# Designs tried in a protein design chat: VHH binders against Galectin-12 (LGALS12). Part 28

Target 1, 336 residues: Galectin-12 (LGALS12), of Homo sapiens (Human) (q96dt0)
Amino acid sequence: MSQPSGGRAPGTRIYSWSCPTVMSPGEKLDPIPDSFILQPPVFHPVVPYVTTIFGGLHAGKMVMLQGVVPLDAHRFQVDFQCGCSLCPRPDIAFHFNPRFHTTKPHVICNTLHGGRWQREARWPHLALRRGSSFLILFLFGNEEVKVSVNGQHFLHFRYRLPLSHVDTLGIFGDILVEAVGFLNINPFVEGSREYPAGHPFLLMSPRLEVPCSHALPQGLSPGQVIIVRGLVLQEPKHFTVSLRDQAAHAPVTLRASFADRTLAWISRWGQKKLISAPFLFYPQRFFEVLLLFQEGGLKLALNGQGLGATSMNQQALEQLRELRISGSVQLYCVHS
Below, E stands for the ipSAE of ESMFold2; O stands for the ipSAE of OpenDDE; V2 stands for 0.75 times the mean of E and O plus 0.25 times the DockQ between their complexes.

## First folded at step 14 (VHH; framework vhh_6fv0_2)

Design s3 (from q3 with G54S Y104P E108K; at its last look DockQ between E and O 0.43; V2 from the best seeds 0.00; counts 0 for: pae E 2.7 > 2, unsure alone 64.0 < 65)
Fold by ESMFold2, look of step 14:
Structure s3 (fold): chain B 336 residues (1-336), chain A 123 residues (1-123)
Amino acid sequence: as target 1 above (336 residues)
Amino acid sequence: QVQLQESGGGLVQPGGSLRLSCAASGFTFSEYSMYWVRQAPEKGLEWVSDIYSSGSDTYYKDSVKGRFTVSRDNAKNTLYLQMNSLKPEDAAQYYCARDSYEYPSGTKWFDPRGQGTQVTVSS
């Protein structure tokens, strides 16, 4: 059959897979707001790899690149492009080019505008070597992109072309790509220039088998986050994210019910408090749940958008010992 | 219209020295990293050395480290390769190349444009 294609997105997809949405016959959906559309991760793409960036780039977007530098690598490049044209070549707003042909790995950055490369910039002391695995984050800010390597800030590059024109990601050269992620920053942290937590996507990991249990040995404190990223199964019934105490009671449960398309907080005694928001969990589509713990409670964000909150006293937060995720999902990231 | 013109090749005995030059025009030379590459008969292009656009950083193939020195004069738009202690395996056509930022097809990240200059090592 035909290779999968992505959904609505700017630009052209080359290596996308089809991921059809299953709906009841005759059902009509309101359009999903752009703020809730999460671009699925791509696993083990064939390099050279070119894909659209859903919604294009803007301040607050992040791209995650997970992979390995081959033992014989010379260099690879990651290009953030304005289109996917081959003739003429697209403008490249940000060309990121790690080099390994020497014992002093470094990065060359540049911009291609109107077929002309501009002034190159060099960033020495790249903390990657041939044979290394890596997690690289590209965080797009207001005037510059910041890049971290394995959790450490490495470089920044001021835009020379409008960020809003960038809608295409290209990956070329001597690189083994494990995963590419397309993420939004935490919506509850205003004015922060800190990198969002870069959590690798894990394909078919035993630690992420549902039902998934994740220990919280010190409980939860204000400022901590829980992040759950996954794929809704083909015939979903429900899925829950539960926080359990030492007695294995669940004082707080977030529940998505697919039969009635509701999202709710469930108390220890089964009290249901509906979250008024679009039901963004669809069969065979990706999602991200973020729980932010603050003094007096926790806040929920879905696919980068803040939606609701529930109250919980600080002693109850400190008594939590287990995060449990169950139901009709496959998980790719659980962070606490 | 990028133009690169190599010169300074010739015949030298083992252990001898040569200095290659590359005159550049048609682009802002000081904005590009520059490369020396070489091609022996019936061989592909081989990276020899490169130098950052400012001249501040230089890199060498292991087999030429300590014997070859790359340099540039951005005021004269000229790239140089000083080759000392030449060996028979250094015999090749030497090319100056501008950095290629594109994913190459058949050029291995290099953009050579000139005719090259022949280095022959014979005794």
Scores: ipSAE 0.418, ipTM 0.764, lowest interface PAE 2.7, mean pLDDT 82
Fold by OpenDDE, look of step 14:
Structure s3 (fold): chain B 336 residues (1-336), chain A 123 residues (1-123)
Amino acid sequence: as target 1 above (336 residues)
Amino acid sequence: QVQLQESGGGLVQPGGSLRLSCAASGFTFSEYSMYWVRQAPEKGLEWVSDIYSSGSDTYYKDSVKGRFTVSRDNAKNTLYLQMNSLKPEDAAQYYCARDSYEYPSGTKWFDPRGQGTQVTVSS
């Protein structure tokens, strides 16, 4: 009577994607201030998914979750945790739990502290549906997190634990995750009552092939923000963001030169104006470029940090018809 | 260890009423949302009702809405389901379940649950 060998259930390999920053051993990279470091987005992680938030959470941090609610979804969880220890179980500063098994979808929020759940908070009228894609933004403030769903404010949750203790993101349950992004609030809209617009990350989109051209049929208006998000390639040469007029002239170009590690504004005539900022464009680094159009010029922000402005003639701004992105980058988002 | 014990099932005529009870032990009852689920013969486990930890928020399957009432007594560690106007389609094994979360594997749906109590609706 041969005892059937109990088949060991295959251990769920928690793929810790340690992105090996294969920095070549010799280049002393000037230490980039932590405030300029953006965690790269993660695409199509397997759930359950647990990851470290680089630099932890602080006011002005934004986490973007793109995904799909499965047709048979009961619920999923997004947990902002204090660590990833198995024993003891980590505290959860902010538990975000959409529930779909009820007639009307809703969200439960809570905090886990010392192994005990606190008082549940409920938000009805969740605008998520089974079978539908979504974009959720978690915007962390000084006292509370704000959550938007598909561009609309949904809830705010006042912190019950210190935000500074949060350094881990966990995603669990019935969710298909397309992308997780770690961003900073747009410094140009700081203090605005308006939620930042969520622009999804796109992986390997034909629309984002470099060189990438975006038409600006109406030109640019004051208050308009151009967003460029991407990854520097392994062997970068240069990277440019050019605004072109109807005659295909480039009255303004932002140029990153990797050879000399310089960032500069380039005029129509090729005049260079160096930008006094840490050089952020290293191989395999994620970056965000923001250009705010204002009367009389452009403001630049990199990785959520404002870096000043360049002057432009208003007439030249109104004549702009093309955004062109070129060079040694992979693009994840372009918005104009 | 988490223990859930259902009671109050039985045989009733269509239109009759039953009150199910679930005694909970081995955890802080007041910290967890509780569920009623049921399994009819040859059918899968289906959700019937939820009650949240505060006891004020309740949810029902559409087919039982207006007929069933979930409630809890946190002082007694007991969950209740008042079932009125019972129909033949309500006949099932009824289970009390606790909201659960296992780190890092996530949530097990309707686990842990009790042994259940049988509800039979027959003319």
Scores: ipSAE 0.477, ipTM 0.794, lowest interface PAE 1.3, mean pLDDT 89
ESMFold2 (binder alone), look of step 14: mean pLDDT 78; pTM 0.788

Design s4 (from q3 with G54S S105G G106S E108K; at its last look DockQ between E and O 0.39; V2 from the best seeds 0.00; counts 0 for: pae E 4.9 > 2)
Fold by ESMFold2, look of step 14:
Structure s4 (fold): chain B 336 residues (1-336), chain A 123 residues (1-123)
Amino acid sequence: as target 1 above (336 residues)
Amino acid sequence: QVQLQESGGGLVQPGGSLRLSCAASGFTFSEYSMYWVRQAPEKGLEWVSDIYSSGSDTYYKDSVKGRFTVSRDNAKNTLYLQMNSLKPEDAAQYYCARDSYEYYGSTKWFDPRGQGTQVTVSS
C-alpha cells in the first residue's frame, strides 16, 4: 500500500475551513431541555465536513455515521471537537481514526489538548473494509464513548476532556458519507436491540413513500422495538403510526395532530387517549419514534424520551401484520 | 521543536543491505506511531512502513514485506529501518515521520518529516 501526497503543494495558500453557524433561531439543544429537539440528519455531506452539534454533546447522545470506505482508502478521521477554529487548532476530545493503508487495518484514538496530541490508543482489529458500506455509532456515556461498527461493539474511549465542551463534529479523509445522524441513546433497557446496532437513514427511498406500509410477517414479539424516523412536512395536519392485523383492523394507532398539538393513542374503535407530554413535532423538524413491545402492551419514546404506554395483549401482538405510517411526514427510517 | 534526523543511507549493490536510523527529539517519542516514507526522483511520497508507539505492531508496504524490518528503541528515541535484498526500485530519499493526527486543509497524514537520507542502488 502507498500513501501518495499531493493535496498540499509547498508555497500554496493554506486551506481554510469555515465553522458551521450556530443553530437556527428559536431552537434549543441544551443537555436536558424542556423539549428533546433532535438535530436533523445530514445526507451526502461533502468531506471535509465540519458542523455544530446543536446544544453541544452530553451523556445520552448518540452520533450515527453511515457511509462507504473507498476502494483505495488510506485513512479517515472523525473528530469530536471543542470549537472549529483552524488557528489555533481546536481541542479534540475524541479523535477516531481508522487506517486501511497498512497490512493490518486498525484504529487509532487520541485527544488534542492545547495543540498537543496526547497518548494514542490503538485497536488492532477493524471491521471496516475498503469498498464496503458501514454504519458506525458513537454512544456517549457518563465516563466514556462507546463505538460500534455494523452492529457490534468495537471500542471504548475514556474522556480526557470534559464531554460538555464538545460542540463540533469534523469528518475528514478517505470516506464517502451517506448520512450523519444525531440521536439519543435508546431509553428502553428491555428493548436495547438497537444498541450497538443501528439502522440506515434512507433519503427518498420508494419503500419509505408515505403512506408507508411495512410488513410484519410473523407479528411482533416482546422485546422488539419499532423505529420510525422522519421529517415533519412544511404545513402539517397530522400523522399516524398504525399497527394493523390481517383484517386491516388497527388495534393501536399513534396520532400526532398539529391543529390542537396533541399526541394520542387511538383504539380500534376510535377512542382517543391523550399522551401527557410536550408536543415535540414542528414543521420541518426531525423526529424519532420508538415503540417497545412487551407482554401486556407497548411503550413509546419520542426523540429518546420515554413518554407513555398503552395496553395490548400478547396474542394481539402476534396477530399484527402491517406497520403503516401516513400523514404529513417524510420518512428516513422504518424498522421493525 | 520537533526534530528528526535520518542517517544510514548510502550506495549499495542490488541484493545488498542498509540500516537506516532516525534520531528523534522535541516530543515524547514513545507516545507516537512512527513512519518510514520515501521519495524517488520525480515521484510523490510513498509510505514504506510504520510501527505502533510501543513497538508491538509493525506494518509494511507489500513490495518491501519480508525484506524490510522497522523497529524502535523508545529508551533512545530512535527509529530504525533494516533494509535487506535491496532492489533498484528501492532507491529513494528516505524520511522518518511521526503521525500528525490532523487532516483539515491537508491530505498529508504524516508529520513532521525529517531531512531524509539517500539510498542508491546500482550495479
Scores: ipSAE 0.195, ipTM 0.630, lowest interface PAE 4.9, mean pLDDT 82
Fold by OpenDDE, look of step 14:
Structure s4 (fold): chain B 336 residues (1-336), chain A 123 residues (1-123)
Amino acid sequence: as target 1 above (336 residues)
Amino acid sequence: QVQLQESGGGLVQPGGSLRLSCAASGFTFSEYSMYWVRQAPEKGLEWVSDIYSSGSDTYYKDSVKGRFTVSRDNAKNTLYLQMNSLKPEDAAQYYCARDSYEYYGSTKWFDPRGQGTQVTVSS
């Protein structure tokens, strides 16, 4: 009577994202405030996927999920959890569960508290399809999370548990994840009723090869936002975001200098104006640069924090024809 | 413990009608979506219908649309399936299932479910 060898359930490899701060032992990195630290995107994680959300969730936090619904998908879930404990089961502040086994896809949302599920909420008319790619954006507000699907508002869910208790993201079920991103809401639009546009992360896209050039055939108009997201390389030398006119002059350049850890605006004539901000461009750090075009100049935000403005005349803005990104970075997103 | 008890199955002729009931206990019935699933001989479990916790939203398998109606009485903790115009292909063991929000590698999204009730459609 041969005892059936109990197949050991494959151990959930908790990928502890040890941020390899391979700092050389001697360089005291100036402590970057936590508010300026962005968690890097994760590409093609294996599902089930559980990860810690750096700094937890707070109002203004955004989580992007890019992926594909498998052709045979029944359901998947995205859980915003209070911890990663297996026993006891962690509270789930926000359970987001697309269902595809029905004739019409829909979403169930819920909260798990103290081992008990609460009253479910259902949203019909999910614009996800089996075999199709998607971009889901979770926008965490003060009182509720807003979810967009493929750039369209889909649902809002009022918090049943404190958002501040959430520190873990879990993805389970029938989903192919291409990327998970952790961002902040654009500080330039924080007061706007406009739903933030989701811009997907692109891994190893030929369009994002550095130096990267984007044409601006119409110039730039007030209210337009340039988005640059990327990773600083291991041995960075310099990083620049330049706006160029028709004559290929750069009337304005944002320059990060790694040697002296300075960020500056550079004029057409090479005049440097230092930006008073923590230097964020360390090796293997994820970053987001936002440039808002306004009447009279450009506003800068780094990693969701506004850092002031540089003056530029309207005529010069209208004459811009190229965004150029150069230096020791890997780009994940460029939008203009 | 979650308990689900199906009833109302039986033998009917093609074109006949049955009303299935499922008595639920051991959980807050009004907070969960409920499902009807069925298993025909030599076939796997298949989804038939579901109903939202409030009863305001329902889904049906295409083959049963217009013939079957799912409903619930939250005060009685009871799920119903009215089956009209029954066809031979509807013959199966019918199960009432509670929605599960757990997907920890288990494909058991039809659990928990009852013992089922047999529906036979024969001339």
Scores: ipSAE 0.804, ipTM 0.922, lowest interface PAE 0.7, mean pLDDT 90
ESMFold2 (binder alone), look of step 14: mean pLDDT 80; pTM 0.810

Design s5 (from q3 with G54E K65E E108N; at its last look DockQ between E and O 0.58; V2 from the best seeds 0.00; counts 0 for: pae E 3.6 > 2, unsure alone 64.6 < 65)
Fold by OpenDDE, look of step 14:
Structure s5 (fold): chain B 336 residues (1-336), chain A 123 residues (1-123)
Amino acid sequence: as target 1 above (336 residues)
Amino acid sequence: QVQLQESGGGLVQPGGSLRLSCAASGFTFSEYSMYWVRQAPEKGLEWVSDIYSEGSDTYYKDSVEGRFTVSRDNAKNTLYLQMNSLKPEDAAQYYCARDSYEYYSGTNWFDPRGQGTQVTVSS
């Protein structure tokens, strides 16, 4: 009576995506302050997906989840965890669990602490549907996380565990993930009651081919924000964000020079004004450029940090007709 | 240890009624959503109904909507399923399940569950 050999369940290969910092061994990269470091987006991760959140969670951090609810989806979960240990199970500061097993999709939120789930919280009327794409934005505040679904506020969840303990994102269940992004709140709208708009990452979009041009048929108005998100290529030469007028003149250009590691404003006449900030544009680094148009000029933020302003005449702003992005970058998002 | 004990099953005629009960222990009952699931002969487990921890929100499978009513008494740690207008297709083993808040593989969100109670609908 031959004992049937218990087939060993294939070990879930936790693909530790070691970010290949292919830094050439000799280039002492100037330490970038942690506040300027953005974790690159992940595209089409396999679920279950677990990843470390660089720098952990803090107030002002945003996690963007872009994906599709499968047609046969029962539920999926997004867990913001305190570690990645399997034994013991890590605490889950924020469990976000959309459910589709009913005709009325809804969300359950909870916290796992010390191996025990706490009191569940429920939000009905989830505006997600099986077979549909979605954009979910998690905005972490001081006391609570706010969640938007497809640009609309959906829920807020008050923290039951310290946010500072959260360093891991887990995605499980019936979900097709297109992209996971790690962003900072727009510093120009900090304190605003307005919910930040989520702009999806686009991978290999023809619209984002570099050089990339976006028409500005109405010019730029005060309060308008230009968003540029991308990855610096491995062998970068230059990177520019130019605003051009109707005559194709560039009254203002943001230029990153990789050779000398400088960032500068370039005027129409080629005058350079250096920007006093850490140089963030290293090879294979993810970046976000924000330009806020104001009366009298534009403000710059890089990776969620404000870096000052350059003056521009209001008339010149109104005459702008093109945003042009050029150089050694791969673009993931351009919004104007 | 989580314990769930179903009762109230039996034989009924089509159009009849049954009331299932589930006694829960080993966890804070009032903090969890609870489920009724069923398994008919030669079929898989299927969701029937769920109820939110506070008892305010209830959901039903389309085929039982309007006929079945889920309720709970948190003070008694008891889940109920009132089944009216029973049909032959409702015949199954009925299980009470606690929400796992975990969905790592397969149908694990139906667990933990009790041993079940048999519902038979026959003329």
Scores: ipSAE 0.821, ipTM 0.932, lowest interface PAE 0.6, mean pLDDT 90
Fold by ESMFold2, look of step 14:
Order: C-alpha cells, then structure tokens, then sequence
Structure s5 (fold): chain B 336 residues (1-336), chain A 123 residues (1-123)
C-alpha cells in the first residue's frame, strides 16, 4: 500500500495506493477463481487495506470482518468498490461507515457514483463501542446487502449500482483488523432470511493443531451445523473429518485423498462411498467443510456448494461424542 | 468551489444564548451531513455536533448535549447551531464543516472551509 508522500492541511490527508482492476463484464479477470474456490482469509492486515475480491461479488457471497474498535476511534469505513482507480476515484457501490464520535454509535451508508456521493442512509443503535471486539458479516443477496454485527442483524442496503461490478474491498480509518474472510452462504438454509452464525478465524491456535479433537458432549441434533475451515498443506497426502461415538468407533468419516484426488464417505467398516464432485482441494488452498445434521442423516457442503448426503439415524447422531480432524491441513476454525 | 460562511458569534455572559449560522454554497448542501466544530486557543479542532442530510438525525458532544441544538434549512442551504446555557468552556472559534466521506486517521475527519465565528463567554 502506498503511503502519503507529503504534508497538507494537518487534518486532511489522502493516501495513495495502487490496486488491481476489473475488466469489462465480457472479458476475463486474471487470475479468475471459479465458484468453488474460496479466497483465503487475511490475518492482521495493515489499514488502509485494499484488495481484489476474487471472482467479484455476486448474490450468495459473504465478507466477514473480525476486529477491534480502538479506544479513541472516531470512525472507520468498509468500501465495496468498482475497481481501485485513484483518478477518477472508483465508484463505491456500498460505503459502510460506523461512527463512534457521537454519544450513540451508528452507521452511515452511501454510494459514490461518478465522483458524487448519493443520499445518505443512516442506521442507528449500533451495538458496538470504542474498545469493543466485533465480528461483522456482509451478506450479499439479489437486491441488497445485509449486515450483521456480533451475530445480530443490523442493517440492509439496496444496491444502487450493479453488484456484479464490485471487485474490490477497501478498509480505512480507525479500526484494528484481526481477520478478513471471504465466504459463501450455507446452501442448505432454504427459505430462511436468518444470517449464518459467524465464527472467528483463529491463526495458529493450539486448540486447532492437527490432529484436532473437539468434544460433542451431547452428540448432535437436527439443525446443528459443523464448520471446518482451513488451509491444505504444501505436500498433502490426505485429511479426514471424523465423527466418533462413545466407543471410539467412527461411523462417519469424510476423507479427502490427494493420491487419487477423491472425496469420499468412509463407513465404520472401511467401506468407501465416492462423492461425485470436482476435487477442489489443492496445496496451500483455503477450504470450508460444512456438515448439516438432519433427521435421517447429514449433508455436506464444500466451499458453499452442496455436494451430497449420507444416511444416519437419529439415535446414532445423538451418540456421537467427538469431532476429529486429522491429516494434511492447518485449521482456522472448527465449530460444532 | 465549496464555500462555508459562519456568523452569529459574539460576547455573552455565562448562562446566555447565541445562535450561529453557516451559509453553504458550491455543493449540493442537501446531500451532505454537516458538522459544527470548535477551536479554543492552543487547542486542536474539537467536534461539537452533527446533523445528517435529512435534518432529523442530530448528535452532540457529551458536554453540550441538552444545551445546544443543531438544525438545517436545505431550501436556504443554511446550517444553524442554537447555543443555550453557555459556559466559559464553550468559548472558541466555531466552524461549520461538511462530511468529506474520505478515509483518514485521528481527529480531522471533516472538511471546514470558513473563517469561523468567535464565541466568547465572560462574567
């Protein structure tokens, strides 16, 4: 990120930077991630922070921002931009600007089009204050973006510029960023407007060292979700996500094998049932495994794409006691 | 070119009242949040109050809340600050500013352009 090269009026300073740009809608972006490849999280970026959103935005994408509001914060902003040109300044489809200098924290949202700010939209009662840690989710739908703060819906903003033109994320101002995540929505939450639970990324946490064991003291119930997020190691052999019962048997194991590039369910007896999907794991690539538990079994999504299901009776789900992840991965998040 | 002209300052006794005005030109006033800031001798600029473009949402620094009222007339491109129950601590040069919507760090997140108007409080 380019830093300012000189002084101006003491209270107003413009940062200079260079950034990637988007081509016309009919042209290819380089590199072009497909819909199954997740952009890796960024840990502890220096603000101001500007980056490309791999593949641009579309309905079904989420951006997660994990951080802390400084004790002396006045405001910060998150800009979802159409390119990153300095002159002319890029269009900003969604400007999200929390403010803390007042007696009641709130957010101003707006759009910058052709160098002109449009009408402000104000959202009061931000349950976030100076000194607070936060987890903010931006969920991009067909007609609007929805924003939650610490797991609670906070605002929505109808698009004034096409979402498909947004390819750049900018973060500026009085904010300490711990992590930025780029995720897809849960494909199994049909007909629900509820936000998925946001879970923090943890970098190099001892509790996430592989092999990782996570207790399930009451087993699993219908509607519960297991989320595993991580990075494939440089020289991967395989990894597994296993659910074990009280007797330490594993009635359900999901196995990714790099030797034959297969993803499969492994039964307690070792029988392999191949999952019919492209194998998208790759050295040093970020992934998200989501398991949704329902009556009669569980469903798998990889990187937000539903891939298959396996049968498991309700009593077997309730008898599970341990989630275990092993093999050639580094973990950022394990939630049950 | 953005222009802001403050007026209405003066000398008042503690407990007195003043009404400040800010005439704006060179931009679409109704589309911008507006601010009152002040500067006492040997101090930096201090935020006092703001009002959003619709005029219904107002915010105040803790020490002036309940005593000051910000308002705007978008038809006249004018911002106002009604100052009641003035205290010696309120004495300062008062400026109006528009929201820049620019990123920055520190205390200078607004765009003052005028000479300001002096408020003096003496007993």
Amino acid sequence: as target 1 above (336 residues)
Amino acid sequence: QVQLQESGGGLVQPGGSLRLSCAASGFTFSEYSMYWVRQAPEKGLEWVSDIYSEGSDTYYKDSVEGRFTVSRDNAKNTLYLQMNSLKPEDAAQYYCARDSYEYYSGTNWFDPRGQGTQVTVSS
Scores: ipSAE 0.319, ipTM 0.714, lowest interface PAE 3.6, mean pLDDT 82
ESMFold2 (binder alone), look of step 14: mean pLDDT 78; pTM 0.789

Design s6 (from r1 with S56G K61A E108Q Y112P; at its last look DockQ between E and O 0.43; V2 from the best seeds 0.00; counts 0 for: pae E 3.4 > 2, unsure alone 64.2 < 65)
Fold by OpenDDE, look of step 14:
Formats: C-alpha cells, structure tokens, sequence
Structure s6 (fold): chain B 336 residues (1-336), chain A 123 residues (1-123)
C-alpha cells in the first residue's frame, strides 16, 4: 500500500523586483536629498502586490492607483502597512476596501493594530463600477488621508496610527492594476482647498512619444500648471522642456544637461541661467517637472520641491502656442 | 473564537413571514458589519443583506429588496433578518456572517459564518 507522495505545492515566488541600480561603480553620484527622490511608478503589477514605499509616508505624499474593477469583482483592498511581515501580520494604518457585492458599491476603512481590527468606517456611494476604469488618489495630510475617486473627493480618514510608521503598500483582491504612482502634492497649491488634479500615467502612449509636442492654442495664463512626468533613459544626453510662441521661437527652455549635471533656463537668445538645485536627472530616475505660470514668469518645481522662478512677461506667455519636450526621457504624463 | 448561531428558520407558506436571529460571540460585535447570505440546494452562496456596524446603513440584494429587513441589536450581540412576503425561491439555508478584512487566496468572503438555519417555503 504505497503512500502517495504529497506533491509540494510550488512556492509562490515573491518576485522582489530589486531594481538593480546598475550604477557604474566609479561615478560618485552626489547623494540626492531624500525629499527629491520619487519612487518610479509601477505598471501592471500582479495582484496580490506588496511594495515598499520609498521614504515611507509623510504629509504631502500622494499615492495614485489606476486600474479597472473586474466585472466579477467582489472586493479589493489597498493597505498602507507598517512593514511587510507575514508573521506577525503588520499593522495596517489605513485599510481601504471597496465592496461591489452589494447593489451599491461602498468602501470600508479600518486600522489593524496588534493583530486586531479597530472600528470599521463605511462610506456609501462609491463611484466605482464593475468593468470600469478608475483613478484613485490617496492624499496624505498631517492628520488624515483624503481619498479622491475619479477626480472627486470621496472620503477622509483620520489616522489611528502614526503615518511615519507606514512604509508598505499592499494591494489585494479583485482589481486590475494599471499603474501605481508615488508623487508629492503640488507645492504650488499647497494649502489650497482644491483637490489636486489626478493625471494618469500613460505607458507607451503614442501621445507621449519623444519629441513630444502639445499645442497651447490659447497660450498660458497665470495659475496654469504644466506637468511633465517621466523616466530618464539609461544613456541620457539631454532633456528639454521648451515653450514656443506662434513663430516657433522658444522664449523659455528648461534644459537638463547630463554631461555637466546642470539644470538651466535658456532664453530665446541662448542665454543660460543656472538653476541652483540638486541634479535629479540620473539614468533610470523618475522625475516630475512642474511649471506654474504666474504674472511675471514661471515657477519651477522638481519632484515636489519648489526651485524658484524665471522671469517672463505676460505678453510672451500669451503668445505661447506649443509645449515641446525633447531628449533622453520616457514620458508617463504631460499635462498643460 | 468567533461564534455565530442562526435561528428562526422553518416552514412557511408562500406570502408568509419569518424572523431570523443570529447570536454572535467571540468578537466585538458592534465593530463589524454583518451579513446574511443564503444557499439554496445546488446553488452557491448568495448575498442577501448586510448592515453597518452602527446600524442604519443597510444593503439588500435586488431579489429581497422591499421584502426583507436587516437589523441589529449591538447590546445583545444579535443580528436579525425580518423576511416578509416569502417566495418559494427564498427557500435556502440562511447564514449569518461577520465581515472580514482579510484577503487570502481561496478564502470565502462570507466567512466566518454560522451553521445556518433552514428556511422552507412550500404551499
């Protein structure tokens, strides 16, 4: 009576995507301050998905989740965790759990502490639908996280655990994830009551092919923000964001030079004004460029940090007709 | 250990009424949403209703909407399902289930649940 050999279930290889920072051994990269480091977006992760949040969570951090609710979805969850331990289970500072098994989709939120769930909170009227795409923004404040769904405020959840303990994102359940992004709140709108606009990441979009051109048929007005998000290529040469007028002149260009690791404003006449900031444009680094149009010029922010302004007259701003992005980058988002 | 005990099932005629009860123990009842699910012969588990931890917010399957009413008494750790205008298609084993926040592969979303109570609707 031969005992049947119990076939060992193949161990779920947790693919730790260690992003090999293939830094060439010799280049002492000047340490970039942590405040300037953005975690690159993840595209089409397999669920269950668990990842470390670089630098952890802090006020001003934003996590963007793009995806689709499957047609047969019962529920999914997004957990902001204090670690990735399997045993004991990590604390979950913020559990966000959309439910679709009911006639009306809703969200349950909770906190797991010391292996015990706390009092659940329910939000009805979730605007997510089975079979539909969505954009969810988690905006972490000092005391609470705000969640928007498809550009609309949905809920706020006051922290029950310290935000500083959160360093892990977990996504579980019935969800198709298109992208996960880790961003900072736009420093130009800091303190505003307005919800930051969520702009989705686009992977391999023909619209974002470099060189990328966006028409500005009305020019630019004060208060408008240009957003450029992308990845520096492995062998970068240069990167430019140019604003062009109706005559195809570039009265202002932001230029990153990789050879000398400089960032500069370039005038119509080729005059360079160096920007005093850490050089952030290293190979395979994710970046965000924000340009705020104001009376008298442009304000620059990189990776959520304000870096000053360049002067430009209002007439020149109104005469702008094109945003042009060129160089050794892969673009994930351009908004103007 | 979480314990859920359903009662109140029985045989009723079409158009009749039943009131199911579920006694809960082994957890803080008032902190969890609760569910009613049912399983008819040769069918899978079907969601019937749920109720928020504090009460007041309730959901119903379309098949039972307007006929069934879920309620809870947190002081008594008891969940209720008032079933009116019962139909033959309502005949099933009815289970009380606690909300779960845990996603594990192969886990049923309606666990933990009780042993159930049988509802039979026959003329």
Amino acid sequence: as target 1 above (336 residues)
Amino acid sequence: QVQLQESGGGLVQPGGSLRLSCAASGFTFSEYSMYWVRQAPEKGLEWVSDIYSSGGDTYYADSVKGRFTVSRDNAKNTLYLQMNSLKPEDAAQYYCARDSYEYYSGTQWFDPRGQGTQVTVSS
Scores: ipSAE 0.755, ipTM 0.898, lowest interface PAE 0.8, mean pLDDT 90
Fold by ESMFold2, look of step 14:
Structure s6 (fold): chain B 336 residues (1-336), chain A 123 residues (1-123)
Amino acid sequence: as target 1 above (336 residues)
Amino acid sequence: QVQLQESGGGLVQPGGSLRLSCAASGFTFSEYSMYWVRQAPEKGLEWVSDIYSSGGDTYYADSVKGRFTVSRDNAKNTLYLQMNSLKPEDAAQYYCARDSYEYYSGTQWFDPRGQGTQVTVSS
């Protein structure tokens, strides 16, 4: 059997030419609080891939990895690192290493501290094989990271190094990466959803062309969530997220206006209720809008921060039939 | 300082058996997966077998499955490979290796450090 070459050139290039402390191209920082700035997804990065995790890791962060295991794969790794140094090597708080050289794929996890690997942990029965597509979610909690594979919980790993020291993501080995996402955990879903499902980013999907229309055949009920992830266009004027009923009236519309930098709820009859919060939408900047449906109305979070609510009775929620997004945005994810 | 020392190789006839040993020091042996790899002349390293740190799970290349058995004694810091029903294609220099958890420069991710032990199968 031939042995893999091990990606000789990519390994040396990773740590000498791209350091996670370099800011992403096209990103413009404004005077809004850093807690509201969300990291955009990356599509089809070249592996080996190393990047900064904006704001570092903390409890509540989620990282999504979408890709394909090559037909000749032996292994790949995802490293959550403390810096990007090559000599000495960076500490690695969480090394996640799927192995495919056997007929029973498994994962080895470990920590690198001060140049020394610690005790390995093995997790058998990985439900992936050579040629498989995958969606892997890393859900960072207070004392451990949880990892799901294709929507199913797979492993836990208790931190051996402080999570707050992790500022770098590295992806190496036999993997074809379609997308990397940096996501907030849903701030409105409590206690009963420890493994929030990730939703694939759909670059250039016809389903996400703007204006985007999305059916709600059964309306909405308390506890359901709508998530919209996108990028504001270069010269934006406004955009809306509308919930429409069977008669095509829009009892609730969220409107962002760039001319006066206002965010507002718009009623069916055009009455405007301003949302008193920082305007978090900027040209060419990634955003996340989350709507949580509850008895008595719905709540809004932007970039993981709860900002407001508007009232709506339960009967009205159940009569909604369409989610519509229009205006000066490009969409990467719509979940309803 | 990590040290691995292989022994137990030799000359056998086809169908014969050998037992390889690997003495390990300089690291906490019981915390690492361990590998047997082999190298025929002018070929790259070929994975043969590996065993989880506790000894509870073993894995084998298709070419040796059913004929080779990997085991470990964590109290003696020793890795073993029992090779039965040897074939001419099994002839190689055999190395034990600790798991290398790194992929920085395209190096092999198993970490052989010893001189190896030669297995020769005469017909």
Scores: ipSAE 0.355, ipTM 0.742, lowest interface PAE 3.4, mean pLDDT 81
ESMFold2 (binder alone), look of step 14: mean pLDDT 78; pTM 0.789

